# VH-VL binders against q6wcq1r43to150, part 1

No score or structure here was measured in a lab: all are predicted.

Target 1, 108 residues: q6wcq1r43to150
Amino acid sequence: KPIYGGWLLLAPDGTDFDNPVHRSRKWQRRFFILYEHGLLRYALDEMPTTLPQGTINMNQCTDVVDGEGRTGQKFSLCILTPEKEHFIRAETKEIVSGWLEMLMVYPR
Positions, changes and structure headers below are counted from each chain's first letter, unless a header gives other numbers; antibody chains aren't numbered by Kabat.
F, E and O are the ipSAE of ESMFold2-Fast, ESMFold2 and OpenDDE, as the mean of both directions, binder to target and target to binder. V2 is 0.75 times the mean of E and O plus 0.25 times the DockQ between their complexes.
[cut] stands for letters that were removed.

## First folded at step 1 (VH-VL)

Design n9 (framework fv_nivolumab)
Fold by ESMFold2-Fast, scan of step 1:
Structure n9 (fold): chain C 108 residues (1-108), chain A 119 residues (1-119), chain B 107 residues (1-107)
Amino acid sequence: as target 1 above (108 residues)
Amino acid sequence: QVQLVESGGGVVQPGRSLRLDCKASGFTFSSYGMHWVRQAPGKGLEWVAVISYDGSNKYYADSVKGRFTISRDNSKNTLFLQMNSLRAEDTAVYYCAREYSDYPWFDPWGQGTLVTVSS
Amino acid sequence: EIVLTQSPATLSLSPGERATLSCRASQSVSSYLAWYQQKPGQAPRLLIYDASNRATGIPARFSGSGSGTDFTLTISSLEPEDFAVYYCQQRYNWPLTFGQGTKVEIK
């Protein structure tokens, strides 16, 4: 069951913001859906039948922190998991604040 | 029809300079990162350099750092590689390649242009 | 620098046979590995990206698998046009690196 959703910008996978080439890469606009079982899924559009591009397992999340200092982009968040860091960015402060509130419940 | 066409290859003596051009057509050139990849005769592929979609960021293989300069002109849909202080080891077919979406996978590739550095 | 080692260097097979090509990374590259095909006198062609995803227009007989350090490209039944050199590539870290190649040649 989906509990939250919306359009966000996702940093390309493997982006290292300490690498100057990566810092200029174009963020990918994806539709994100958070499910009550803790999976955060993203896809090319908002249709529920569209195959996901990827999934972040929030049940494995160790922290969700402000991303602006790392990415140089306003309204960005860093989702930390044991496997990797995920960077997402919102179009407005209101949108990023809503996502932070929803995602902050997961870190153990 | 998505296409990349390299030009500028030739035979040069060690220590000289050469500039390669790569003309793009059939896609929005300014939306993609672009790379140069080379292949010495009878050898495998070696990544050379990358330039971001807007030209603001560049990165080079250690073997060419300080000698080669990558640049682009988005108004002309053209990618460039300025090669200075050429060495015999730089002899290769040079390919330009487009990033697949926002990732450094390569599709499409140009046909390649041969650079021979010899006395 | 991440080193990719391909094996075997040369694979001699007949049309209709299954080809299995290996690529081993010196450190984990997660799933961030691609496979390319190159025919004599031609530019490389992207076959597989992110370990297992077929690029547009690539026949179903090509499949990729693996994660971490061990990756495999499988051609289920070789066609005449499949005799070529195959390269793996990682995008996990800079610089981008390719394997040395596996030549699939006709027996």
Scores: ipSAE 0.000, ipTM 0.581, lowest interface PAE 13.8, mean pLDDT 87

Design o13 (framework fv_ofatumumab)
Fold by ESMFold2-Fast, scan of step 1:
Structure o13 (fold): chain C 108 residues (1-108), chain A 122 residues (1-122), chain B 107 residues (1-107)
Amino acid sequence: as target 1 above (108 residues)
Amino acid sequence: EVQLVESGGGLVQPGRSLRLSCAASGFTFDDYAMHWVRQAPGKGLEWVSTISWNSGDIGYADSVKGRFTISRDNAKKSLYLQMNSLRAEDTALYYCARGGYKTVYWGYFDYWGQGTTVTVSS
Amino acid sequence: EIVLTQSPATLSLSPGERATLSCRASQSVSSYLAWYQQKPGQAPRLLIYDASNRATGIPARFSGSGSGTDFTLTISSLEPEDFAVYYCQQRSNTPYTFGQGTRLEIK
């Protein structure tokens, strides 16, 4: 069952924010849905039946931290998992604050 | 496909009541905020009322507060507007509109029904 | 309540021309502004949400820009089907409010 959702910008896979060329990569607009079972799913549109482009297992999340220092982008978050860092950003402070509140329940 | 179908409009005397309904199909109704927006003949759009996906948040335009009640039945995929103490100024085409997913995109209207006409006249 | 003022009230242009429609807010709405198109006898259609994002199925000739109090809807090259009434709407605060509309008519 979905518990939260919204449009966010997702940094492209393999983005290294210490590399100046990678910092100029275009972020991807995706619709994110957080489910009760802890999966965070993202897809091209807001329909739950649309095939996901990816998922982040929040049950494996080690931390959710402010991403602005790493990405240089306002209203960005870093979701840390043992496998990968995921960078997302919102259009506004209110949107990113809502996501932070929803996602912060998962880190150990 | 997303469809919203309004019903319940009609001609009524001032001071009487009407109940509007909106039947939704083609999407997961429970995930979206829903809205009523009206348009008086030859005039622009006026937001009337909003209800969140779980009925936890409800809002009204000042012109209808205390007289109109918005509600929803998620099991029936239906939105309602109970209109009491109707005035001539309430004469309009009433649209059912879908809002944003959950609470994230509350207050923009991505799909609209055809509307149902309410005429309040003596 | 936040008042939205659209200008001009009526814009007379020919197919192929660029249309620029303005919406001013009485106080900042950040980027929480949407644009709608309404043709006679039809329900409104969402064109742009959150100032600059095109809604699904909306042609690339439609674009939105602006933030704070000043917003613009641009139609880069008018098609015959684009002659309609256009409304801006803010979702920054309740009550949600619409502008009075700009009527785009054939010259």
Scores: ipSAE 0.000, ipTM 0.560, lowest interface PAE 14.0, mean pLDDT 86

Design o4 (framework fv_ofatumumab)
Fold by ESMFold2-Fast, scan of step 1:
Structure o4 (fold): chain C 108 residues (1-108), chain A 121 residues (1-121), chain B 107 residues (1-107)
Amino acid sequence: as target 1 above (108 residues)
Amino acid sequence: EVQLVESGGGLVQPGRSLRLSCAASGFTFDDYAMHWVRQAPGKGLEWVSTISWDSGSIGYADSVKGRFTISRDNAKKSLYLQMNSLRAEDTALYYCARDLEYGDYWYFDLWGQGTTVTVSS
Amino acid sequence: EIVLTQSPATLSLSPGERATLSCRASQSVSSYLAWYQQKPGQAPRLLIYDASNRATGIPARFSGSGSGTDFTLTISSLEPEDFAVYYCQQRSNYPLTFGQGTRLEIK
């Protein structure tokens, strides 16, 4: 069951924000859906039947932190998992605040 | 279908200016960083300039800093290189290149055929 | 600027042989290195990006390895169409730089 959703910008896979060249990479606009079972899925559009492009398992999340210092982008968050850091960005402060509230439930 | 076409090259005297254009087709131009890479006759590849998808990040080779200006027009799906104060050492085939798909990797995945610039008196 | 030095300058081999091409950086570029193939009269073709990832459509006989300052492009069994000039390129720092090229020629 979906519990939250919205359009966010996702940093390209392999982006190293400590590398100045990577900081200018285009973030990809994706529709994100958080499900009751803790999977955060993203897809090309908001149609329920659209195949997800990727999935972040929030049940494995170790922390969700403000991303602005790392990415240089306002309204960005870093989702930390044992395998990988995921960077997402919202268009407004209100949107990023809403996502932070929903995602902060998961870190252990 | 997916292609880049350069234009604007020619024979020009030292100290003069030239503007190169690159027309993109068959892909979403504003999803990619774009680049200019040159190759002097019988020589290797030399990176000239890079521009991110939103023009927010721009880089130049030291040999062209202060003389060349890269720009893009996403609505027209076009990339430009304004070349001022041209030198004999700028003589080369100039390639327009697209970055690796869906991001700003600063690699050169798709190349045009090139446009020749000859700087000679 | 980061200088990329390719070796050997020329490699003479026969079809069916294994080719090993080296690229050395003057300072660490992590894994931010690509390999290109260029045939006479043609634009270059991207083969490998981020040290070891094959670009779309590139045959499995091409592989890349290395990190830091030492990188290798390997062609496991040469085909006639593989005889070309090969360039490495780094994206770790501005300015972006290419190696001087290795010419792979038929023996």
Scores: ipSAE 0.000, ipTM 0.600, lowest interface PAE 11.5, mean pLDDT 87

Design t1 (framework fv_tafolecimab)
Fold by ESMFold2-Fast, scan of step 1:
Structure t1 (fold): chain C 108 residues (1-108), chain A 123 residues (1-123), chain B 106 residues (1-106)
Amino acid sequence: as target 1 above (108 residues)
Amino acid sequence: QLQLQESGPGLVKPSETLSLTCTVSGGSISSGSYYWSWIRQPPGKGLEWIGSIYYSGSTYYNPSLKSRVTISVDTSKNQFSLKLSSVTAADTAVYYCARLRYYTGSGYYFDYWGQGTLVTVSS
Amino acid sequence: EIVLTQSPATLSLSPGERATLSCRASQSVSSYLAWYQQKPGQAPRLLIYDASNRATGIPARFSGSGSGTDFTLTISSLEPEDFAVYYCQQRSNWYTFGGGTKVEIK
């Protein structure tokens, strides 16, 4: 069952924010859906049959923190998992705050 | 110029696993805008989507084939592959690899195809 | 699964004539329908996506229309290279194709 959803920007795979060249890379606009089973899926649009481009397993999430200090981008979050860090950002403070509230349930 | 090329055995015995590889040239598989797909066509019949893969390894399969299908990707070789297990004569078809491209506001459609490779299932 | 029914199975026409091909879906697919052209021994070629948008490089004589369950591909004036099999395809619930319409020389 989907419990939350919306458009967010996703940092390109392999982005090293300590590298100035990588910080200028274009973020990818994706539609994110959080499901009750804890999977956060992202796809190119909101249609039910659109193939997801990736999945973040929030059940494995160790923390969700503010990402601005790391990315240099306002309204960004870092989702930490044992395998890697995922960086997302919203267009407004209200959008990012809503996502933070929904995602903070998982890092326990 | 983007080109997709299927390769693999043209003859497979009943009950065995059909294995095909698609080599992509003139473009990178490691792009967020595309899925890479397998579609088949039995002789004289229509097209059937088998499945699609994203370069991260995420796979999506036709529900009617899901129990027999595995698609994998090797980004270092710019290739993706199909394995179809427990084949029968009904699996005889031309197998195409194809790119599934996102069109902004319109969704995904198959914009580039390989030439196809005929696989015959016969003893 | 969503079943797409194409009609007629065969359309016999002469060069210069208009071709009208139909595709009907078993349930609504909104505008999430594409048309492909396939010539003997060749892979399919994308003609129209999202019901009415021409793919890159496709001549203006090809046009698509419709929404919901009823869709049409029109070729305004057939050229010799247009005699081929045409398939519709939906993306509303995964990906299924119609049975095809063969456009042949009369």
Scores: ipSAE 0.000, ipTM 0.582, lowest interface PAE 15.5, mean pLDDT 87

Design t3 (framework fv_tafolecimab)
Fold by ESMFold2-Fast, scan of step 1:
Structure t3 (fold): chain C 108 residues (1-108), chain A 122 residues (1-122), chain B 106 residues (1-106)
Amino acid sequence: as target 1 above (108 residues)
Amino acid sequence: QLQLQESGPGLVKPSETLSLTCTVSGGSISSGDYYWSWIRQPPGKGLEWIGSIYYSGSTYYNPSLKSRVTISVDTSKNQFSLKLSSVTAADTAVYYCARDEWYYDSSGFDYWGQGTLVTVSS
Amino acid sequence: EIVLTQSPATLSLSPGERATLSCRASQSVSSYLAWYQQKPGQAPRLLIYDASNRATGIPARFSGSGSGTDFTLTISSLEPEDFAVYYCQQYDNWPTFGGGTKVEIK
């Protein structure tokens, strides 16, 4: 069951912000939905027929931290999992604050 | 609207440093949405990206040029600059400055200066 | 570095005809591919970004398609002002440009 949702910007898969050439990559605007079971799904839009592009398993999340220092972008968050780092960015301070509140319950 | 304009010497001697400045008008360089870039084009040839800078001073450079390139930004003057050391005849080109949009609205080099020809000759 | 190969090197066409330009990457660049138009004595102009999105102010006759390694720029009906050199550019890694395709009057 969905518990939170909204449009966010997602750093493209394989983006390494410690690699300076990756900092020029365009962030992807995706519709994110957080489900009660802890899966954070993202897709091209909110339509039911749109194939999901990916899922972040928040049950595996080790930390959710501010991403500005890593990405150079305001209102960005880093979601840390053992497998990889996920970078998301909001368009406003209010949006990123809302997401941080919802996502911070998952880290151990 | 937003305009970029290159300036600097059009003639540089071999082994010396090529120095160019890009002046940005109609918009602010101090934005997290953009990198500011240098791209060159030798006469009759294609385009080569030199490097880019973020308003905080973070830079990234073409690996083939990295040992010779320095890009800097002066937010108080709304300018960014290129220094290319140890030049040879192969560095003769039209040099462009450009804005690199990496936010969501568009990507790529969306605004360019008119270009300035730099000739490396003794 | 990622090498972009554009073909053909030259297209000789008349106004009103359809132009199809190809760009092939030496490895996948996903959809991180832009197209530029350059007229003699002028700076390049961004036409297409993310393989298929038209930049602001670009006429509908310009369209881009493709993903991975194979990309196409199509001009549905050439106008006199469209005779120019066209470059593709990837930004999946450090930016590199193709060698260009010259669209010239027949």
Scores: ipSAE 0.006, ipTM 0.603, lowest interface PAE 10.5, mean pLDDT 86

Design t6 (framework fv_tafolecimab)
Fold by ESMFold2-Fast, scan of step 1:
Structure t6 (fold): chain C 108 residues (1-108), chain A 122 residues (1-122), chain B 106 residues (1-106)
Amino acid sequence: as target 1 above (108 residues)
Amino acid sequence: QLQLQESGPGLVKPSETLSLTCTVSGGSISSGGYYWSWIRQPPGKGLEWIGSIFYSGSTYYNPSLKSRVTISVDTSKNQFSLKLSSVTAADTAVYYCARAYRTKVYYGMDVWGQGTLVTVSS
Amino acid sequence: EIVLTQSPATLSLSPGERATLSCRASQSVSSYLAWYQQKPGQAPRLLIYDASNRATGIPARFSGSGSGTDFTLTISSLEPEDFAVYYCQQYGSWYTFGGGTKVEIK
């Protein structure tokens, strides 16, 4: 059962923000849904039946930190897991603040 | 176990600021799963949500009260506080603090303080 | 703001009877609805969340049902300690409470 959702921009997989060429890569607009069991899924649209493009297991999340210094983009967050860093960004401060509050419950 | 307790003056004069503090014991206010909330109840009437705060300092207020309400949090003291400005007799109520889950699907407000009566009178 | 209307305002019943309490929302709140019990001089106690789930320690005689705009709290057989005021609350768009239903002894 979903507990939160919204449109966010997702950095392409393999983006190295220390590489100037990679910094110009287009972020992908995806609909994110956070589920009660801790899965954060993202897909091409808002329909629950749409096949997800990917998932982030928030139960494995070690930290959620501000991403602006790393990405150069305002209203971005870095979700840290043992496997990789996930970068998302919102269009407004209010949207990113809402997501930070929902996601911050997971790091322990 | 987790307990919440309100404290502050029980009498406030009209036009002054009502100030209350909620002390959290038996658990941490920095637990990221919860909004920490203020609710009030005028004598003989129903419940009204005033506002909520996340431990990071983000606040959410009832639009009807927003211009008069400030909620703050002090994680080092495990407390959060309410200030309601320019009070009138209509603000006489029992004031409760409570915790609410941040998720929309599992819980409303599961732990409440005992409530404190605040009377607005000259 | 989402307005919740509870009916009846007062329900007069005897111990052992079934109580049925209504809560109607001005807009859909999906299943994001809770029920609380309040006794004189006490803080509200959470009974039901997500429309139909009993909170920890709540007796099986309490049940909730409904979705969207129409919700019901049922007490299958009233015990003496159940005579109290009951409030519904939506949390689909922050928080609003209904006006309450007082369940009193006939």
Scores: ipSAE 0.006, ipTM 0.583, lowest interface PAE 11.9, mean pLDDT 86

Design t8 (framework fv_tafolecimab)
Fold by ESMFold2-Fast, scan of step 1:
Structure t8 (fold): chain C 108 residues (1-108), chain A 120 residues (1-120), chain B 106 residues (1-106)
Amino acid sequence: as target 1 above (108 residues)
Amino acid sequence: QLQLQESGPGLVKPSETLSLTCTVSGGSISSYSYYWSWIRQPPGKGLEWIGSIYYSGSTYYNPSLKSRVTISVDTSKNQFSLKLSSVTAADTAVYYCTRGFKYTYGFDYWGQGTLVTVSS
Amino acid sequence: EIVLTQSPATLSLSPGERATLSCRASQSVSSYLAWYQQKPGQAPRLLIYDASNRATGIPARFSGSGSGTDFTLTISSLEPEDFAVYYCQQRSYWLTFGGGTKVEIK
């Protein structure tokens, strides 16, 4: 039961944006699908049957904030969970706004 | 009622470290909705953002100041603090602590400001 | 860094007049721009966030508009308490403020 989906760029795992070398790391293009039960899944392509590269449980999300000040990248968001920060970015303002609206229902 | 109050020495010598604390009262610093920030204003000049901290300890610094700035948070005391190293006369300013809603960076509550003069 | 240029530097008007203040960004900041009012000896006060949203408690005479690089703060009819310095601020790439516009009594 997907409720939203689209292509986004994902910061590589372990990226420290306070480290100048890490800031230059190439973001990875992934297809993200948000399911009505709160699971945010990302994979190499848009097929639901394609093995996911990872998942973010939005029901555990403590916050979704603008990531631009932290990453230096326009249209980026930070998804905060107890375990880690997830950084994603969109190609346009309209895409990031749509995602923010869908994801903002989860934080307390 | 939420209040922010700056405290620390009003006079710092050149080359020393400027140290200020912001005490938050009437609300919790352990808020998922807000960043806590330092902003300064040299006499007769405009505003300059120094940096921000989330209650988890995550920090964001102005790139022009990053090598000299450390911001820390003490959730047990409901305080956050600024250390600015190697000060010069150019660091003379009114220093404000403020709260910003993290989705908009709109700074809705401010301390009264504290003047720090860098002089021998 | 993104530079914000405010114009005019000083705006001399009388109570009851409309004030129009400009803020121009060196590159697009989308709608990620806020406006603040500062009176002598006081901390700044948030007026507008994300270009056009009025902050809590701000009178209806204050309005913001614009997107991209060109932004305007309008005060429809100046009250005596509105004579102050106004700053714009962007959040698109880090956080920077404009140089300010002083609205003074003519």
Scores: ipSAE 0.000, ipTM 0.569, lowest interface PAE 16.8, mean pLDDT 87

